VH-VL binders against Probable Brix domain-containing ribosomal biogenesis protein. Designs and how they scored, part 36

Target 1, 224 residues: Probable Brix domain-containing ribosomal biogenesis protein, of Pyrococcus abyssi (q9v200)
Amino acid sequence: MMLITTSHRPTRRTRSFGHDLERVFPNSLYMTRGKKTIQELLMEAYDRGYERLLIINVWKGNPLKMTFIKVHPDDWGYLGYLYLHGVKLQREMGFRGLNPIREDMPLVVTTAKRVGLDHLAFAQVFSELTTGKFVPRGDKSLLSIADKYNTDVLAVIERHPRGIVVNFYRLDVTKERAVGPLINVKIWIMEDGRRWDYKEAFGIKVKPRRKEGEAEEGARKDSH
Short names: E, the ipSAE of ESMFold2; O, the ipSAE of OpenDDE; V2, 0.75 times the mean of E and O plus 0.25 times the DockQ between their complexes.

## First folded at step 23 (VH-VL; framework fv_anetumab)

Design b3 (from j1 with heavy chain T104Y, light chain R26S N33D S96D; at its last look DockQ between E and O 0.03; V2 from the best seeds 0.00; counts 0 for: pae E 16.2 > 2, placed apart)
Fold by ESMFold2, look of step 23:
Structure b3 (fold): chain C 224 residues (1-224), chain A 120 residues (1-120), chain B 111 residues (1-111)
Amino acid sequence: as target 1 above (224 residues)
Amino acid sequence: QVELVQSGAEVKKPGESLKISCKGSGYSFTDYWIGWVRQAPGKGLEWMGYIYPGDYDTRYSPSFQGQVTISADKSISTAYLQWSSLKASDTAMYYCARHSGQVYPAFDIWGQGTLVTVSS
Amino acid sequence: DIALTQPASVSGSPGQSITISCTGTSSDVGGYDYVSWYQQHPGKAPKLMIYEVSNRPSGVSNRFSGSKSGNTASLTISGLQAEDEADYYCSSYTSDSTYVVFGGGTKLTVL
């Protein structure tokens, strides 16, 4: 599914987060960054058959960032970015040593039963970033969705007072609760111009008088 | 909509004190760093330092450490740059700029600038 | 002792592509993807054109693109227009985020 790595010189927590993601993104691999350039990582991802390259950044004085890159031999490009309030690791949720998933199954991306339009939009965005399958939640249980789409792995988009949370379920491990990691999203940005910022969503006086005035010439067509 | 509005131009003599201001509006002031950038006449941009108004964490360029004081008052969404004793070489345009904070490390919103002239 | 080096000036004709370089070290430009580019017209404040090496803020024309190879970042302007005539500055953080550094600036002249 995806090749997962970090910026150069990752922290222990960043490496742990990368390994947790390896355990919930089917057919994915965490690879130590070492001295590899982005171009070298793209070549390795392509040779191994991955569709995405995910880079996890930690910046001193700044929270985590996740960068998603489309893997293609001559049409690669940045897809989008998640900027995070923070993460909660699987071990912090009481789960250790889960095995990666090597079977053919999709990552299903869905939502909690009661969410807003921003959460539905992000579920679509997250499915695009990860090559997951977006399934609207409605009143369906996670078990019924997993059965219909023949998967054990769901990313569930949930409400949070300061943003949007992604929480992962592995129904082969437990049907009772999420295993994590938990990702608390502050901002998401797609290269095609779609974006969301928690401060804009909770702002007091931010509405412009006309929507056309805020549309920008921003969609990327030439990314080489 | 998101704006940084700076105080007006200043004409001063060497040895005088000065405090200039930068007021933010249209966003959560305490959640972003505010930086100060100097541009001497005909010269390039120089980073002086920045402050995080949420907890007043302040960082200075080595070139400006001890030369100026950066401060903020979060209750009125205002950052300050001040000198205790101006010198002629302080003549410059001074910009405040919002560091995009935790989104990406760049200065995305700039004030209009405050021209400071120090001459006898 | 590490400064970001830019050419003092560059020129091009309307419709042409030009590239402005920004050379640092492995401790700033080469080590991290935090290079940004700013455009400054006379008498105006700088404007952010590129962040994190190659990303454009909303409202910045796709004629502006950024890249990095080794310790050198590049700003490329395609389809050059008269309004692109301005000063351009690159900027980066140091490896340990102790300070921000700007390049010396490049004056772009459109002939």
Scores: ipSAE 0.000, ipTM 0.421, lowest interface PAE 16.2, mean pLDDT 84
Fold by OpenDDE, look of step 23:
Structure b3 (fold): chain C 224 residues (1-224), chain A 120 residues (1-120), chain B 111 residues (1-111)
Amino acid sequence: as target 1 above (224 residues)
Amino acid sequence: QVELVQSGAEVKKPGESLKISCKGSGYSFTDYWIGWVRQAPGKGLEWMGYIYPGDYDTRYSPSFQGQVTISADKSISTAYLQWSSLKASDTAMYYCARHSGQVYPAFDIWGQGTLVTVSS
Amino acid sequence: DIALTQPASVSGSPGQSITISCTGTSSDVGGYDYVSWYQQHPGKAPKLMIYEVSNRPSGVSNRFSGSKSGNTASLTISGLQAEDEADYYCSSYTSDSTYVVFGGGTKLTVL
């Protein structure tokens, strides 16, 4: 399904997150980035039969970024980006040492019950990014959905006070709760122009960042 | 040790302004939401709002919107709750609390509380 | 807006199990999946006992457990001890407005 890697010199947490994703994306592999170029990664992904390349990095030193790239010999390209508020690792959720999924099954992407349009839109986007299958939740249980599509793994889009959350279920591990990782998405951007920003969605007025530079100039003029 | 330390008790008169503080330590202050919770004497907990110090995103309860101001200074790992004009009804214990796990609004760390008494 | 309703009081004898309910009145079930429980002793700050319906933070006794059925979350305290006498609050967040809400609180008396 997906070759997963990181930017150069990833943090421990980023690496852990990559491994967590390997455990929830069916037939996916986390690979140490090393010194490999994106081109080399794409070639490797292609040679191995992956349809997506996922690069996890730190954006501007703070927020995590997930970059999804389509792997195709004739049509490789960036698909989209997720800018993250943060993640909660599987270990932080009480799950350690989960095995990757090596069986042929789809990643079902669904939502929590009674979510908004933005969540539905993101679920669709996330399915496109991951080659998952979007399934409307309705009033169905996760188990029923999983059974219908012969999968043990679900990505569930959930509401969040500060964005949109992706949480992962491994029904072969537990049916009681999500195993994670939990991904808190701040912004998503697709190459086709579709985008979502939590600030816009929640009506958060971004105070214009006062250019830090103008405050220092005013103090120097009064000392003369 | 992760902790939140609040400013001391306040005794004020109606109409006065007040700003109380909550200082975080032992963790990355910018990575966790800080909420404010009011508890009137003998009453329950009331969520007032929370702030993310990383970018100062602030949310208020509808009941407290426009009634108080929540702010933060990440440089000193401090969150603030302030009133422009206190009322007698503002008499309460005020707690600051950190969201657990950076994600959901469960408060895992609490300040010791700041008692605010407003009396003529 | 999600409103959480708790019983005003519950009581039990030492060694018994008691349950405190927290019922959401909102039709928006999404936000109700993130229920937390707090214990508050007199004159003390609240303490997180349960988060996300059933998870215990480190240091919380295994005598405390949480569950949910429908629109009702429950805190169960097994092997009731005198020290468990406190006020208990449930909380959640509104899926529509992403606000935090608290229940009215329950006073637990250990007889």
Scores: ipSAE 0.023, ipTM 0.597, lowest interface PAE 4.9, mean pLDDT 88
ESMFold2 (binder alone), look of step 23: mean pLDDT 91; pTM 0.940

Design e1 (from j6 with heavy chain E102Q; at its last look DockQ between E and O 0.03; V2 from the best seeds 0.00; counts 0 for: pae O 10.3 > 2, placed apart)
Fold by ESMFold2, look of step 23:
Structure e1 (fold): chain C 224 residues (1-224), chain A 120 residues (1-120), chain B 111 residues (1-111)
Amino acid sequence: as target 1 above (224 residues)
Amino acid sequence: QVELVQSGAEVKKPGESLKISCKGSGYSFTDYWIGWVRQAPGKGLEWMGYIYPGDYDTRYSPSFQGQVTISADKSISTAYLQWSSLKASDTAMYYCARHSGQVTPAFDIWGQGTLVTVSS
Amino acid sequence: DIALTQPASVSGSPGQSITISCTGTRSDVGGYNYVSWYQQHPGKAPKLMIYEVSNRPSGVSNRFSGSKSGNTASLTISGLQAEDEADYYCSSYAGSNTYVVFGGGTKLTVL
């Protein structure tokens, strides 16, 4: 129940990523941004009964930021942001022409079997951002979780040396491997103050300031 | 028979190096995090960091980043805590503890502790 | 040394119930379900009593229960017994560089 769009003037890769997400978020729709303002997008999402608006932003031609917005005509608000190392499209994972899911089923958010607290925390956060259902993995198989919650689609939070990965399974397509898209998250921020940053998590130190007060800064593109 | 067995007590002088050990048995050592927790005399518990022996992913508390080295040797199911130059303020009990990320995401198995005394 | 706030001490008589509080913020206790409680007798290693806010590991008496409301987690011990006299610590996930944070500890005295 997500309306998915982009910043203005998206690249083809960004549109492809948006369509891939449409194929793994049940009852969701990718919509061309055109000249629509954020207020117009919120009204469109509300009129169609979507609970979330997702905006995919580009930087240097790549989809590097995902903005999640709560849909409500009077009480809308930004929920959180994912900043990405990168994505891998479904076609890059060997899957083409998948149909969107129009049946009434939940997105289940779970983890790989061997994860840490960062991954558990993000699984909860990702379920809040997407209106998915967080299901702790334990030693259970993905198939048993899917059967219990009556779904074919799972987002699986996985370990990565410099990030947190979201990988999507469509069990109606194959039970053998993920179909994608794959999302490699480097930073996530919730408007309520919860956050995660891979540099902090992995103990990466920043360069000391120079004597004349110069600072080393990273670049990010925001949707404003 | 899941257990963590730590090396024996140490008495050291400031400036000396030290490496203490924590050997796991009775479970798949590479499937769980091993954390280190400090308890200074009469004080509470402080998390220092932990390591995942499966791929040696290592995380440190900000208070201990750069102050100690956490490592492991999965071939002998052993984790280590190491100082290059001890300080008197390092006098404490040091526990290793097993942490799972899924079934029991907490420190469910603890070693007996290694008392480190740094004085004079 | 970021710590969750616990009372320094609590006391109760045998058979009574007591509650130990653990107060944090939305960035730790309030935001996640990864609160744990540990019991430590003098000279001994800590023992896990509660994980994931309210779950009891095997071998822990059902006299011990956990809960959370807002930014405060609670450990409740019913039917106090002499052997419950110990230090109690809460713990929570607290973000990307404070992966685990402990409370300052609470000394429980059984009168």
Scores: ipSAE 0.571, ipTM 0.810, lowest interface PAE 2.3, mean pLDDT 89
Fold by OpenDDE, look of step 23:
Structure e1 (fold): chain C 224 residues (1-224), chain A 120 residues (1-120), chain B 111 residues (1-111)
Amino acid sequence: as target 1 above (224 residues)
Amino acid sequence: QVELVQSGAEVKKPGESLKISCKGSGYSFTDYWIGWVRQAPGKGLEWMGYIYPGDYDTRYSPSFQGQVTISADKSISTAYLQWSSLKASDTAMYYCARHSGQVTPAFDIWGQGTLVTVSS
Amino acid sequence: DIALTQPASVSGSPGQSITISCTGTRSDVGGYNYVSWYQQHPGKAPKLMIYEVSNRPSGVSNRFSGSKSGNTASLTISGLQAEDEADYYCSSYAGSNTYVVFGGGTKLTVL
């Protein structure tokens, strides 16, 4: 499904986050970035049959940005970005040592009950980014949805006061609660122009964007 | 010359702890995964796990998870394999090997092996 | 369980060509494009002979070649020599959490 890596010289926490994602994205792999270029990573992803390359960018020791890249020989390209408020790791949620999913199953992306249009939009976007399957929640239980689509793993989009949250369920581990990681998204941007900003959505007066130029420079340096 | 040099043969008793080493030279030690491979007497090769000395990312084979500890000290270009409590079944030749890539099972450089004998 | 199956033994006469097969149980992980072959003489460490199905490292004889069809990788040794008598192991990427797996090994005897 997805090759997962980080920016150069990731922190332990960022690596842990990458491993957590490896455990919730079916048939995915966390790969140590090392000195590899994006091109090299894309080639490796392609050779291994992955459809997506995920790069976790680090800022001040924490995951800051998730970059999704489509892996295709004829149509490789950036798909979109998630800017994060933060993450909660599986271990921080009380789960350690989860095994990656080896079985062929889809990642089902759904929402909490009674979510807004923004959450639905994000659920769709997240499914596109991850090659997951978007399933409207309605009044259905997560178990019911999982059974219908023959999956043990769900990404659930939830409301949050500071953005949108992605939480992960592994029903093969527990049916009682999410295992994580919990991803708090503040901004998402798609290459096709679709975007969402929590400040705009929540009516928070955005002080004029100081040129966050420096965080983007790290991503640009990786492209050369 | 690129090489991996392993520590000498070990003779131990069941229940004893052991740590063996693999020192790399002639290349950037932090840029390559170092794996450990077990070979029991008269048996085949078994991949145990590997470590990336650059950031100490460590992966284990499911069969060896929790059974051994793989570590490294990049300051001295050395990888380690250790047991907290040896068993007779741990008797084997242990090789360290450099991976050409994380998921490319091409071990292009091998240590000479460390024979570990566990007997009562 | 992800496993690579090799014949236990193969034999050939000097000058002949022999092939050793390595068959994977699971191809869906995509790891079968990363097949390596190792030669091991008695009492020696393994030596990489082929990587990524068909590539030869520097210093390896051109008598050694690798190929793959479906879930089966093959090592071919042409112009068999006495020195080729050894154990041969295939390895492959085995997917998440397993990472690397070896075949059971093949003993090559030169008659």
Scores: ipSAE 0.005, ipTM 0.522, lowest interface PAE 10.3, mean pLDDT 89
ESMFold2 (binder alone), look of step 23: mean pLDDT 91; pTM 0.937

Design e2 (from j6 with heavy chain E102Q, light chain S96K; at its last look DockQ between E and O 0.02; V2 from the best seeds 0.00; counts 0 for: pae O 9.8 > 2, placed apart)
Fold by ESMFold2, look of step 23:
Structure e2 (fold): chain C 224 residues (1-224), chain A 120 residues (1-120), chain B 111 residues (1-111)
Amino acid sequence: as target 1 above (224 residues)
Amino acid sequence: QVELVQSGAEVKKPGESLKISCKGSGYSFTDYWIGWVRQAPGKGLEWMGYIYPGDYDTRYSPSFQGQVTISADKSISTAYLQWSSLKASDTAMYYCARHSGQVTPAFDIWGQGTLVTVSS
Amino acid sequence: DIALTQPASVSGSPGQSITISCTGTRSDVGGYNYVSWYQQHPGKAPKLMIYEVSNRPSGVSNRFSGSKSGNTASLTISGLQAEDEADYYCSSYAGKNTYVVFGGGTKLTVL
């Protein structure tokens, strides 16, 4: 479904995250960035039949950023971006060495039960970014959804006090809990103008910088 | 029988506080979002925000962020809309409405409305 | 800042079909499948007629149908009856932070 890579000179954690995504996006490949340009990556993704190119990098002030690009020889373009509070890797959730999914099955995108407007909207957005299949949750179990769509992998959009969470399930591995990675989204932006920012959604205010002479200058950090 | 019953009409002066209520019955109150919608005299509908009474997760329209407070008391199946200092421009009909967030992602049950009049 | 455009009024005779449009942008009506339609009779609260573009809640006549093409959603009322005379509002999820926006409303007159 997608070619997954990083910015140049990724951290070890960023590479681990990319490999984790390879194991939950069906028929996807993690590829070392090396010195490749975006144009070279797009050509390679197109030649291999991928519909999306995903680039993972660090954004100033944010731990991780995910950039989704539409793959097409003459009509490629940026689709959208996720800025993250953070991630939890599969190994941090107790899962190691999962095999990539090579069967012809969809990624199903759904929600937890009883979610809000933000989560319903993001479920649709995430399915667009990933070419996943959005399936409304209702009162259905994840197992019944997976059975209906003949898939083992679901991305479940969940509520969180500081953001929107994506939790990945591999029902071929376990039916009892998510395997990860867990993605905690703080901002998402689509190139068509749709967007979400946790600060505005939760009413979080950033204090104005005080005028010089009225502010506490050069506050010392605590020890350590 | 699912219903939302709102508190009665209010006549207030600018600067006064006000808290109006919306009581849900006939369903699991904590399992559904409760939204507030304003309709100024002769005007259309405006969404103000909503709350999930199960854990009090609260969201506001950008136009109303910081202008009102939405709250709930799940022990009595009641949601509230409140102002700390009313303005004449707050004169309107205020509806509460239920939103499932899942099966019917829309406002499927509406209260009868509470008319708030703010005049000097 | 997000506005959904509806005609101010429409009219039709009993038995006819009429269509009410709701035009937004790619970031609302075009971007989300969460378009709803509400009927409001004078002095009454709104009533949900259509959700998710084309779905009818239980108890709503099959004379009401909904559709969407591009950035325009449509409510169609077939077999127009006198009791259909009311104001109709569309609603969609909207751009920044996914809040709800309503259209300005359409007065339907049955002749």
Scores: ipSAE 0.493, ipTM 0.782, lowest interface PAE 2.9, mean pLDDT 88
Fold by OpenDDE, look of step 23:
Structure e2 (fold): chain C 224 residues (1-224), chain A 120 residues (1-120), chain B 111 residues (1-111)
Amino acid sequence: as target 1 above (224 residues)
Amino acid sequence: QVELVQSGAEVKKPGESLKISCKGSGYSFTDYWIGWVRQAPGKGLEWMGYIYPGDYDTRYSPSFQGQVTISADKSISTAYLQWSSLKASDTAMYYCARHSGQVTPAFDIWGQGTLVTVSS
Amino acid sequence: DIALTQPASVSGSPGQSITISCTGTRSDVGGYNYVSWYQQHPGKAPKLMIYEVSNRPSGVSNRFSGSKSGNTASLTISGLQAEDEADYYCSSYAGKNTYVVFGGGTKLTVL
C-alpha cells in the first residue's frame, strides 16, 4: 500500500507515529529516512510495488504534516497534504505492539454516523491519498462494513471541535474501540486544488496568513 | 578499513541467557542497518532481523520475532543479539552483517561469525 | 510464505560456465529487483558477489554476473576455477514488510 517515512532526523514521537501508521495501513512499511532523497525514496517505493509514498514532516518535535506522493513510473507527483493539529499514538490509546497487517485487505475509509459534508469530502480525499476504499457509513455498523469488504482495518472520519479526526480500527485486535493512531487534521490540500481549512469551516477569524513560504521550503530542500 | 568484529564463541546450556556483540569500525555506524544471520550446522543462511543504530529502529523476521532481541549502542558502534533462554536448537553460527541499504538486502560487510553451542 | 528456491548442487569443469538459479515463489509481493548473491567457503563468512540482480561490488571478479528473468534470478560464473567451489546463496526482499529471505543455498563443485 504505502511506503511511510519521515523528514530527516525525526523525533521519537514522529517515528512512533510512523510505526503506528504502518500498523493500520495494510501491507505498508515504515522506513527510516536517513539521508535518502525523495527521488531515492520514490525509486525504492516503486521497486517495492508501493503506490504511495507518505512523508511525515516534523515541527517542534511533533508530526506537523503528512505528504502523500503518488508512486507511478509515468506519473510521479504529489497528491496532497494533511496539516495536523496533533496525533494521539496507539500506545497513548492503550495499544502497544500491534503487528502490521500482512494480509491483503483493503483499508476501508468511512465516517462516524451523522457527519457533515466536510467529513464526507475528507473521507473521499483520505481514501484517494491512501488508496483506501471509501464506504459511506449510513446507519451501518463498522463490523457490518468490515465484513462486507473483508477487512479488519477501518479509518473512521470523526468530528472534532478543532478540525477533522481520523481514527483507526483494527477489528482483529478489538471490536470495542479504535486502536489509533488518532490524527487530528486542521487543513488538507490536494494538488488538484481541493482544500479544507478548519478555521474557514468554523468561521474562525484568521489573522492574515503570514506567507506560508517557510514550510514549503523544507519540502523543496528535500527534493534536491 | 570497514569491518565488523564479533564476540567470541559461546558454549551454553539450555535455559541460559546470552548476549553476543558485533562492533563496527571504519564507517559511520549510525548510517547503516546491521543485520543478524543464523546458520545452523550444515544448514543455510537465515535472516533474523536488523537494527538501524541511528535511531534504533529494529525489525525482525517473523520466525525470530519474540525469540531474540536485537539491540545496539551507537556510542560504541556495537550491535547485539541476545536470548533470554537458550535452546539446543539455537546452536548455530551467528553473523552480523551491514546492509547496503534498508530496501536492498545486500550485506556488503560481514562479521567473522560467533559460534554458539547450546548443549546439556 | 515467500521462499527462494535454489538447486541443491551444481557442478562444472574448470573453464566452463555454470549458472545457479534462484526462483521466487511470490513475485507479486515486490522487491524482486533486490536480489543478492553470496559466496561462502567452508568455515568462512559469506561474501557479497552480486547485488540488485546484476551489480558487482568492487573486488569481485568479472567472472561473476547476475541476471533475472521473470521470477528467476541467475548467477553465472564464467571460466570456472577451483577456487569457485563454495556454497552460493541468493537473497531478496520478501514482501512489503522489510523481510529478507535467503535461498536454500547451492553447493558448487568444480570437477
Scores: ipSAE 0.007, ipTM 0.521, lowest interface PAE 9.8, mean pLDDT 88
ESMFold2 (binder alone), look of step 23: mean pLDDT 91; pTM 0.940

